# Miniprotein binders against Ferredoxin--NADP reductase, part 28

Target 1, 346 residues: Ferredoxin--NADP reductase, of Oenococcus oeni (q04hb6)
Amino acid sequence: MDNEIFDIAIIGAGPAGLFAQFYAGLRELKTALIEATPRIGGQITALYPEKTILDVAGFLGISGRDLVNELKLQTDLVDSKTFLNSEVTNLKKIASHFEIEINHHASFLAKSVIIASGNGSFSPRKIDVPGSSEAEQSGMLTYLLPGLSEVADKDFAVVGGGNTAVDYAVELIDHDCHVSLIHRRDNFRAMESSVTKLKNSRRTNFLTPMKITGLSPKKEKLEIELQSVPDGAVKRVSVDRLIGGFGFTASSRTINQWEEFPEQFNQGFLTNEAQMTSIAGIFAIGDASIYPGKSDLIATAFGEAPTAINQAVNYFDPDRGGPQHSTSLNKKEVFKHDRIKSRYNS
Below, E stands for the ipSAE of ESMFold2; O stands for the ipSAE of OpenDDE; V2 stands for 0.75 times the mean of E and O plus 0.25 times the DockQ between their complexes.

## First folded at step 9 (miniprotein)

Design u3 (from r4 with K14T F16K I21F V82T; at its last look DockQ between E and O 0.50; V2 from the best seeds 0.00; counts 0 for: pae E 2.6 > 1.5)
Fold by ESMFold2, look of step 9:
Structure u3 (fold): chain B 346 residues (1-346), chain A 93 residues (1-93)
Amino acid sequence: as target 1 above (346 residues)
Amino acid sequence: MEVKIEVRIRKDGTTKEYWFFVDSPEELRLILEFLLWLLEFENPEEVEIRVRADDPELAREILERLREILRELGFRNVRIETRGNEITLRAER
């Protein structure tokens, strides 16, 4: 880490950051993609992997999971360095470079910076009931889906009433788990087809309208104490794991502590037409950027990414020139990928 | 606790590098679960994992867990090299 100077540090590994990483690779740039969470794909893969997105150009409709898979196939064509579980805790200018501090103790240099999402971690909205701390310490209470290999026939509970909880439950039944879905109302604020899938599955047990009043981890199972919302009647269920599905809050307070902190409006960084912020050499794309006429869409971010990359090159290497319209990798390398071969020959 | 985990994946002439910074035992357990997911997601033919841990007992636990993950994923020729406080696992299938 400490021996490397990158051309561009890209902060945030959601769709915008992944596409920026790929495009920078087409320009043969050395990049660091930095993500505060342990996982790429941003909120889409963490919270809503099966949600259909209708307005990504070139797709008739695409799930969040499939979108990230397509972006991965692009990044497979270029060399890449991705730093996960890595919060940018400071950004400062040193001579002609920026120093990026990770987790308060590691640092590296970059010639320019692209902010592709809020910096920090997504903090889960946590359950706070008697026994919840003990359940979490035991690993029986979590807030993200586990690895889904070899989970068949295990008993899960999921608590929540929005898309996060419903999407978790759908993923679990798709992997042959049994799921108790706990919510304080009978109705869910989630995609109707997903709720219908759960209602039609023998693997789903709806525990509604109920709320969790206590958790007791046992040797092999977690005991969940429930209370009926209308009448207060107590019920107890036993599961292998409980997953909190209340969503996440973005933790971006460390951005406010950066020495190089660009001007914001409505929690987005103000940018010009070059995607440059109020600080020369720092750019913003996707939901990190704001400007007159901005649309907060993935499609918009995909257009912003090449602009920011090319303008970053103009910033640190103005004599390089470009881009050419059809920037490409070596023909042999590009045509070796199975999906490219299929599309090229169709 | 200070643990750095580097995962280097070679695929079709390109190299993908993933770096994890781990500051607590709770994070370590979470990140080892995500490493299993990451390797399934990337589905590499060859992988190199470098671990630096400041506690020798912790380094041995991480090594054994990583070996189990690689075995579960079908990697057969796991080579291990230790240099100072850094362990390197190389595997292919």
Scores: ipSAE 0.482, ipTM 0.837, lowest interface PAE 2.6, mean pLDDT 82
Fold by OpenDDE base, look of step 9:
Structure u3 (fold): chain B 346 residues (1-346), chain A 93 residues (1-93)
Amino acid sequence: as target 1 above (346 residues)
Amino acid sequence: MEVKIEVRIRKDGTTKEYWFFVDSPEELRLILEFLLWLLEFENPEEVEIRVRADDPELAREILERLREILRELGFRNVRIETRGNEITLRAER
């Protein structure tokens, strides 16, 4: 790779990393966005692309996929360099720079680093009952929502009692599906408004308190064997698809091997008001960052990204200064794009 | 398998670069699927794709697949330059 020294290396192409890349571009910084997977969007793309996100400022509601798409469209305003399928295997300090090593034996040099890797890799909690492997192989059992554009009038089952299962059920009924919600208890550990929405829906059937005991993929339907928790009574239901809604387990296996390893708390890197970690010149944002009073929201990550970028500049080039506010950024570059003109001239 | 794909797109006066490292046939499939989506979504005016592979047969296969992708997306004037184990495709809308 060319001996290019980046101003900033951003690790992770989730929402935080994508916005950081854009904002760094507005400041005309040489940035590398480094992503472990062959895809952008991080957890949103991986776990809940069809989920409606309600708590991002400026949107009444936006799907996870659409949010990632909008973040990507925003990067059309700037030059960018993105490295995909590039897992960071080591981070080390070399003189006044950082060397970022990836799994393909390539390395990057940067004056500063922003960790936007979220909470690491996620794996779904799997259903382990007779027929589960066959159902998963046939696609009749999944742990993510399908594409929702053509699911109207289909019969789904969702199993779980937390926010994941309830959120899946809400999204499915909002797309005119029928949902059988299966849980081992009558009480859900989820947002009360969402549970109330499901209770008020004619499209939701509560199968509680019940557990799945077996799965039988048929030609067109999945037969689910259920057992009543209190009395052991057996019930069978047939659906088009079962969705496992037990949530995900996070693993941060590769970050723990870095030579430059910032202090952590609860799987996040401890950060100060500048979003800087315990190591000067290494910053963290989004779910990769933790500090007292933090809200674990995408909206918070979007606030943290400009802070980290501005403080990174102050770290490697204290004399540069430069615009901290969007109003002082290169407006000419923003308004030359036809897509922006069309949104503001209507 | 050691394959490197570099994609440079030009759109509205900006240049975006995407780099892919490929260690397996399955990764290659996923990357080509993503690349198709990326090019469709970005809808660039110009595209340059550079492929470097250790296996000449694999390089040829990737080249043909990329040519198909570019054609399907309506790119014109597809030019191919080969230098050793490096293949460069250039196309315009």
Scores: ipSAE 0.410, ipTM 0.797, lowest interface PAE 0.6, mean pLDDT 86
ESMFold2 (binder alone), look of step 9: mean pLDDT 79; pTM 0.786

Design u4 (from r4 with K14T F16M W19I I21Y V82T; at its last look DockQ between E and O 0.01; V2 from the best seeds 0.00; counts 0 for: pae E 17.4 > 1.5, placed apart)
Fold by OpenDDE base, look of step 9:
Structure u4 (fold): chain B 346 residues (1-346), chain A 93 residues (1-93)
Amino acid sequence: as target 1 above (346 residues)
Amino acid sequence: MEVKIEVRIRKDGTTMEYIFYVDSPEELRLILEFLLWLLEFENPEEVEIRVRADDPELAREILERLREILRELGFRNVRIETRGNEITLRAER
């Protein structure tokens, strides 16, 4: 057991958690970022990577993906330790520290905890048709986009009629994939500009109004059986992979099993002005935090992150002094990247 | 399946460490896809990857996949050190 004691453990690698990791690094704190999935960016990456976000300060508009990428690049300015595919299965107070259990088998200690898990774990709405389990086991059916570095000229199918399915289809065609978009209606409940982009693309085939009735994994291709909604006519198509784009359901199931469970209101943890929960030394930020008058915005989460970190320091090391302003930090030591050096050495 | 992958990258004088716990072949695939993306995106100067697996055959398979990823990304001087059930890959750009 690595007897590593962290100053802060941050749970969730969404926008709030990524910014918290960066800010903790600016404070030279030994920080662990813990993410349940094998990816960073939280809901942004999972649900709307191609959506333009307009309400983040300092951006005229930025895609979800680009925002996550910029947050990731920002974390490159500091030493970091990130645990991925690491679900926090238990949180326990041990003397003056917290024990964080990961995946029921690994554990480490932290002096403080910041919950940045958003609205909990997201489970995809699954396709339930004959052969769906086999297709999922073979990896031919997924609910998240794969790594897109080697998908050029592959044939994908995306099923769904909302923003999730449309955003997936847009992302796939932007990576030179062929996409069959399957929906039970001709009309999509998605952003019109995205649907128009798909309609104007020669790489998009609309299979509407159709429903999936069966899946048959073959040696190299997934055969999809489709049924026309109006006339019941059967069609079969073969693709490399099917992506389920029905969106996600929030589940809070794993957090409810912690020995140290802060007070909740709705799906968030009640926090005070210090972003501290009902348990001293446990903080919450972003969608994981609830307080009177809160705005549920990424911009708000970015304000909450420094507050939580500064208050965490005050909790475990009250003698370390007040919050350091970024302006008081030695720019030469902190800003190692040329991109920032060029911005601040002028 | 008990596999731990530790990835340390060095970029512009910062060290970033990523730790993965792998419980299934499907998770392994997703982790390798993410690792490919991460290494491509970050484009680090140095990479150290440590794999611990109870199954030596699985450890070897992971090692081979990681070698391919590193080669595809243009890393050079790939060194391999094996200590018991732990394999360490080191590469430089």
Scores: ipSAE 0.558, ipTM 0.862, lowest interface PAE 0.5, mean pLDDT 86
Fold by ESMFold2, look of step 9:
Structure u4 (fold): chain B 346 residues (1-346), chain A 93 residues (1-93)
Amino acid sequence: as target 1 above (346 residues)
Amino acid sequence: MEVKIEVRIRKDGTTMEYIFYVDSPEELRLILEFLLWLLEFENPEEVEIRVRADDPELAREILERLREILRELGFRNVRIETRGNEITLRAER
């Protein structure tokens, strides 16, 4: 076992975990950020990288990808370690520390743990029709928006009747795409202003009430077979890509393999006002935590992160004192480089 | 025992939903206490609660407790629909 002991192990590298890592660096704490997947950013970069997020303080609208990149810039300023492709397979209390087992064969110690891994697994609700597996393997059927910098004038189809499908369609027309919106009903369960925008756009073609009955990937385009719901009439359209907008399935049925596994309500770990779980020294933030009045927003998680970090310090080092004002820090001693980006001097 | 409680509240044009799965009498008491706190904290204009329970006596106990919670918080016009082991309560201020 390595003799290295971290102050805090942060499980999950979504926005909440990334900000917690940066804030811990401002507190001059030794942290390990642990992510099971090959990439940071969590569900936002996996599911919604190009979606504009309006409710992150300090940004006049920011894409999910850009938000994660800004958070990465913050974490790069501090002395911290990030472990990708690293699944936490056990959490065990040993004396006054926690042993964190990685990938069933390696472990290290931390004085406290912050769980920032979200509220379980999210999987898109998938289309299951003849040819759908082949269409997905070809890359012509997806469940996430592509990168939007080079999609102008392409033909997309979006299938679904809720907010996910309508949001996808709006983003695509805002980037000069043509969109066929496919739904089995004439009405959509989505924000009325968004639906009105689509109805008023020359770039939108409503294919309703219709359902998809087959998919055939061709050399350059995907052929979609549609059936009219009222009369069964068959129609075929060709698009560059089909995006499934049926939303996502969340699973709360996690196999509890950790020896130290905090109490949950549904998918979230129950936390108090200090973000502490039912196990002293283990905290939860972001979608991993649940408490009365919780809003499942990135903005909320950003407030939770400093709380959890400061309360973790109170747990393992109560004599350390309260958080320092960032303006009183010696930036040379806190950051990995001699100078910070001069954004404030422009 | 197995109980599922779905709570939908509406305040100022926004809707929030909560889902509780209950496996023991102790959990049921904690969840009902949490619901009292939640409804008092959010102070919603409309509330809808759906309860599914596999034991008829348990379903009756839950119904009585939920009715008490709604009365304690000042809700009136409580409408209750029972269909088998599913109870739907709707209340407005």
Scores: ipSAE 0.000, ipTM 0.128, lowest interface PAE 17.4, mean pLDDT 79
ESMFold2 (binder alone), look of step 9: mean pLDDT 80; pTM 0.792

Design u5 (from r3 with Y19W T21F; at its last look DockQ between E and O 0.01; V2 from the best seeds 0.00; counts 0 for: pae E 12.8 > 1.5, placed apart)
Fold by ESMFold2, look of step 9:
Structure u5 (fold): chain B 346 residues (1-346), chain A 93 residues (1-93)
Amino acid sequence: as target 1 above (346 residues)
Amino acid sequence: MEVKIRVEIRKDGKKIEYWFFVDSPEELRLILELLLEILEWENPEEVEIRVRADDPELAREILERLREILRELGFRNVRIEVRGNEITLRAER
């Protein structure tokens, strides 16, 4: 990653960033899409997946989840790189390139940058033990409650000793799940009534005082290695899911620490008609961008994305030409995709 | 600073919960803006917000900002309970 050079780094994988990645692929650009959370879709996927959106052109109503799925299908048509669980912790200009620092240690270069993250992001306080990355990638380790329909009789583990963990455990037993509650102390910093409810439930198994020392995702179950805090004795349990209950930390404090930090107005980056910020080669789209007459809509962001991509090309490679409409693209491979074939050819 | 914010919303019989741990004033401002966006998008029938802060003056500032957010979004009958260093706001539309 340290020696790789991209044409465009796109920060934020909400609808604006996803569409920008797709359009950049139509321009045959090498892009990196960078998202601080474990999944694409930004706030829509994390917070509003079932909200119906009425004002996305071409859809007679679409849920947030379905909109993100459609955008993902578009990005599948192009060759692009996506970095999840990746917070941009610094942005620095080096000669004609930008150095993008990820998670305080890794970095790569890009010729231009598009900021597509509207608000700051929030991140859970994460479990960091051997196997935790693999467990999270498999979906067996999460930090939010899942959809609670049809979860009865599943085995969950919840780790933590505060209100987050206890409330997760209470919600799960209220939906007929079995819950192992893991905490390094016997005492919980949570509402007394909630703790009492857990202690009185046959569905609750207290694993305290213990800490998680390893995670191993198997075919159908997650194996959790535990260690007794007082004496170091090792225990292993198997569950369907593990939920981290340490709450969330906002990841916004690094935004002000970027060496290349464009001028802001009302928490948005000021942009001109090219979607360019106060720093040449850095663009902003979607809720990250502010200018006279701006409407903070997904529809507006979808128009801004092609403008920013084409103006980024003009910035770093002015002899390349463009823009081109998608109907003018002579790429037979795009029309060979199974989804496109099923809609028009079969 | 140490601020803990729990948000519980109810819509169409479904309950969704969010938890925030905040250790800087900048993070607090961004989380309150995000909370406004969540409440506008979800348009929930009921909301409960629990705030615990280690600074009493900060707790009062957060309370007043949350009351403004709920009022701006059209929530009425905002009920506020203070128990030690924890503030609970409950509202419905």
Scores: ipSAE 0.000, ipTM 0.199, lowest interface PAE 12.8, mean pLDDT 79
Fold by OpenDDE base, look of step 9:
Structure u5 (fold): chain B 346 residues (1-346), chain A 93 residues (1-93)
Amino acid sequence: as target 1 above (346 residues)
Amino acid sequence: MEVKIRVEIRKDGKKIEYWFFVDSPEELRLILELLLEILEWENPEEVEIRVRADDPELAREILERLREILRELGFRNVRIEVRGNEITLRAER
């Protein structure tokens, strides 16, 4: 490793990083993909593998796991180098290159860096009411969806009013579960189509406007004590599991310890139209990037990845130029892949 | 404990390379399990695994486990080179 200079180092093997690796490979760039965890897929793999994703272009709907698998298969069409269980502990500028330190023990050089680390490590916003700790210990309170292919549980409660809670509720009803959706308001701050789907479902019970005041794990059921927000009336419901759907808080990773630390706003790196950060030669994409009017979508990250790759090339090799469009893929190699044959020969 | 594992596979004429950095025995077990999953999923015709460990005995233990993994996956003609604390395995289907 010691004498290898990469054209690009991509930090984070989430959807954005995986697509960036592929696109860099299409441009025949010497690229390192660096992932802190032992698994690719980032937040999708870690938090939402069973979630149906509806807002990625070209898919009617795809599970988080399947999306990551498709991205990985796409990267297999190019030469790739992936470092797993590899936390970037330092980023340093050395002359015209960047030194990337991994786990305090390894380093390599790159001409440019693309930060695709998302918003860092995620912790769920926890429910803090009497009995919450006991319910969490018993597994009756969770903050992630269980694997739904073999769920013995049929009666769920979901608490929250944003996309997380609504998405959980939608996923549960799609797996023939009953859902009690608990929120302190009648109005949800979620995608309207998803809320409409829930309203039209006989499997969704809206417990609004209500708040949880206590949890009582019993032998087979979780008893949830609810209080009506407007009148204080107490209601009790029993479910198999309660899912906390308040979303996740990002914790600052070791990124704050880098010698080269780009300007941040709201835990994202400020980027320009080129996806470049405040430091020339360091780019950011996906949830690691922030700019005015950004949509926090996987679809947006997929648009940002080619932009960052192309601008990285312009940064370290302005004379290379090259096609902005990936038309150079040998179409014959892509269509030889068995999975592509099965999709297009039907 | 410091262990570096490099896995190089060839798939449809492309070179796919994985690196793992391991600093604990617990992590090592996990990484070896994940390596099995990766190799099963990738289903390559050829594989090269290089292991560098700070302890030569640990390097040998890892070698034996990797040999088992490669056998389980149906690889044949496993060639092993040992150079001190660096081990290279090569196998083909």
Scores: ipSAE 0.628, ipTM 0.881, lowest interface PAE 0.5, mean pLDDT 87
ESMFold2 (binder alone), look of step 9: mean pLDDT 80; pTM 0.797

Design u6 (from r3 with K14T I16K Y19E F20Y T21F D23Y; at its last look DockQ between E and O 0.47; V2 from the best seeds 0.00; counts 0 for: pae E 1.7 > 1.5)
Fold by ESMFold2, look of step 11:
Structure u6 (fold): chain B 346 residues (1-346), chain A 93 residues (1-93)
Amino acid sequence: as target 1 above (346 residues)
Amino acid sequence: MEVKIRVEIRKDGTKKEYEYFVYSPEELRLILELLLEILEWENPEEVEIRVRADDPELAREILERLREILRELGFRNVRIEVRGNEITLRAER
């Protein structure tokens, strides 16, 4: 802890941070991967572990849980150090290094920092209508998917018009649930193929354009009062459970209390082409970074990670030179791991 | 209550380290369950677990739980060193 100096501190153990840790290992760098929660995987494993992701290159389709497992397998090829249940509570410049404070208690030094996700908790955007508090207390209103192994034939309602709501509805119909999808507009701001899947399913009931005006938990069911947006007509629906699908706000009061706090725009850190923030030696990737033309995709973050790692090396050790191609590494030593043999070579 | 748990695993010539900071009995139970899951997934050849706890009775309880975890994973030769409030467990298969 004290006296350890890392080449790079990587904040956040979601997909972007995990890939950055692996790539830094290929560069033979000493890294600290720091995660505020007790589990790696970040938002994907916390909020969407069962969601099928179609747009990660090289996978036909992969769940969030399985994607994180594949990324963990990559780290089997390199040495690594991961701090869990570890919130970065301060970041301070000390001479040519950064001091990273963990949980107001422990500190260590790094030559550079990569911010790979928000450092803090996630809060759902809550529904606030008459009866919502009672519905939540009863367990009939929630904001996360339930365990999916034993939900067949239950009646769900999902409210929202973005990817969170549409993804929840898709997962529920894939597990033989009946889903009423409630949105204030007929148009959804979600992946087109997912919306089409819902429209083609006889298990989906679209309640659009409608808004929720009240909730009444009954003995076994939740009664939802709806109002048609165009004409105000009232409709009532009875379901086993309502799931709020308005997404989550990443909130951490601690990150804006850091002594070294990079410039932000729309709650993301502004970065240049090197993924460097307004503070030399501090980089951002994934959801933590914002720049013109940014796509908020895991695929984009996977490209950003090697860029940030290589530019961090240029920052603290310019004489080391540019990145080596992974296929040029000693195949006898690196690619003889048991996992490679069991997965690809035998 | 403050407990620090460092886990070092070795497999196929590489080293992975995990470090946890624990501040409550509820967190301790969760983290010990997660440690079992991580060790099962990683399937290591060698494991070293270092635990610092402020209370000797708490340290002994953590030791017994860690021995159970290692036994459940198939480790038979668990070597234990106790130095004040720090316990080091080493095991291999």
Scores: ipSAE 0.623, ipTM 0.890, lowest interface PAE 1.7, mean pLDDT 83
Fold by OpenDDE base, look of step 11:
Structure u6 (fold): chain B 346 residues (1-346), chain A 93 residues (1-93)
Amino acid sequence: as target 1 above (346 residues)
Amino acid sequence: MEVKIRVEIRKDGTKKEYEYFVYSPEELRLILELLLEILEWENPEEVEIRVRADDPELAREILERLREILRELGFRNVRIEVRGNEITLRAER
């Protein structure tokens, strides 16, 4: 990697990390956003994309997906660098900088670090049946939704009984897919309105109560062998793709292996009023941060992000001066984006 | 397998960079699909994709897939540069 020194490395591309990336961009900081998963949005994207969030300021209600989209749109206003599928495997202090190791292979330097990792990395609960590895290798089994631009009239299967599976099924039918929803029970542990939407859709086939017993990737289709839970009857269905919708499990934090390991309490990093951890130059925000009186809310994380960034600047460049209020920013100079220019030229 | 994919997009005078580390064929497929989603969502004016792969055949396969993605998204003037184990695609809308 080029001898690139970042001003800030942000670990975790959840809502806190995304907003931190934006705010760092507003301050013209050279920032790396590092995400262990292949997607941004953190827990929102992983666990509850269709869940309505009611406690984010400025929204009467916003879906998790839409909130992530708004955060993405906000980042369009600034230059950004995001590392995806990049687990921070080590953090080491080197002189006045931090060395961030990714995937036990790559490393880069930063003047400061902001931990926005939430409660850890999320791994999908995998299907483990005969042929599952082959189906995953062929891309016929995935645990995330594919790009939805060319999925119209395709046959999907979704397996699971929680919000993840139901949300996936809803999103697929909204894109004119056919969905076979597989679950070992007739009852779903999901938002009732979403389940009702699926029940009312002609595009949804319920394969309940059934379990997957095998997968057979074929040339164009995935054959799914199903077994009825009550009577053991075998059924086979063919789909274009199977989506594993069992949700995600929090993996044990590789953070425990870092050479620079900040003090923790209840799986959060202890932070002061500056959002700084026990290690100078390492900050934490969102669910990665813990302090007396903290409210575990996305809204709180959004307040913590600017604090951490501003204090990081004070740490590595105390002479740079304080942040300007957004109202004082020359919008014409700061915002290169025409969409915003149009809102402010009216 | 080790593949690094770097995507640079330009839109409305801003630059976004996405870097992916890929260690399995499964991850590669997922990342390519997610890259399509990102490119669709971002709707950039310009895109530069750099692929570094240890296997030249794999690099070529990735290149072809990326070329398809770029075409599907309506990008024009796709330019390809090959330098050793690094392939660069550039396209404009």
Scores: ipSAE 0.249, ipTM 0.721, lowest interface PAE 1.1, mean pLDDT 85
ESMFold2, look of step 9: ipSAE 0.620; ipTM 0.892
ESMFold2 (binder alone), look of step 9: mean pLDDT 81; pTM 0.813
OpenDDE base, look of step 9: ipSAE 0.014; ipTM 0.261
ESMFold2 (binder alone), look of step 11: mean pLDDT 81; pTM 0.820

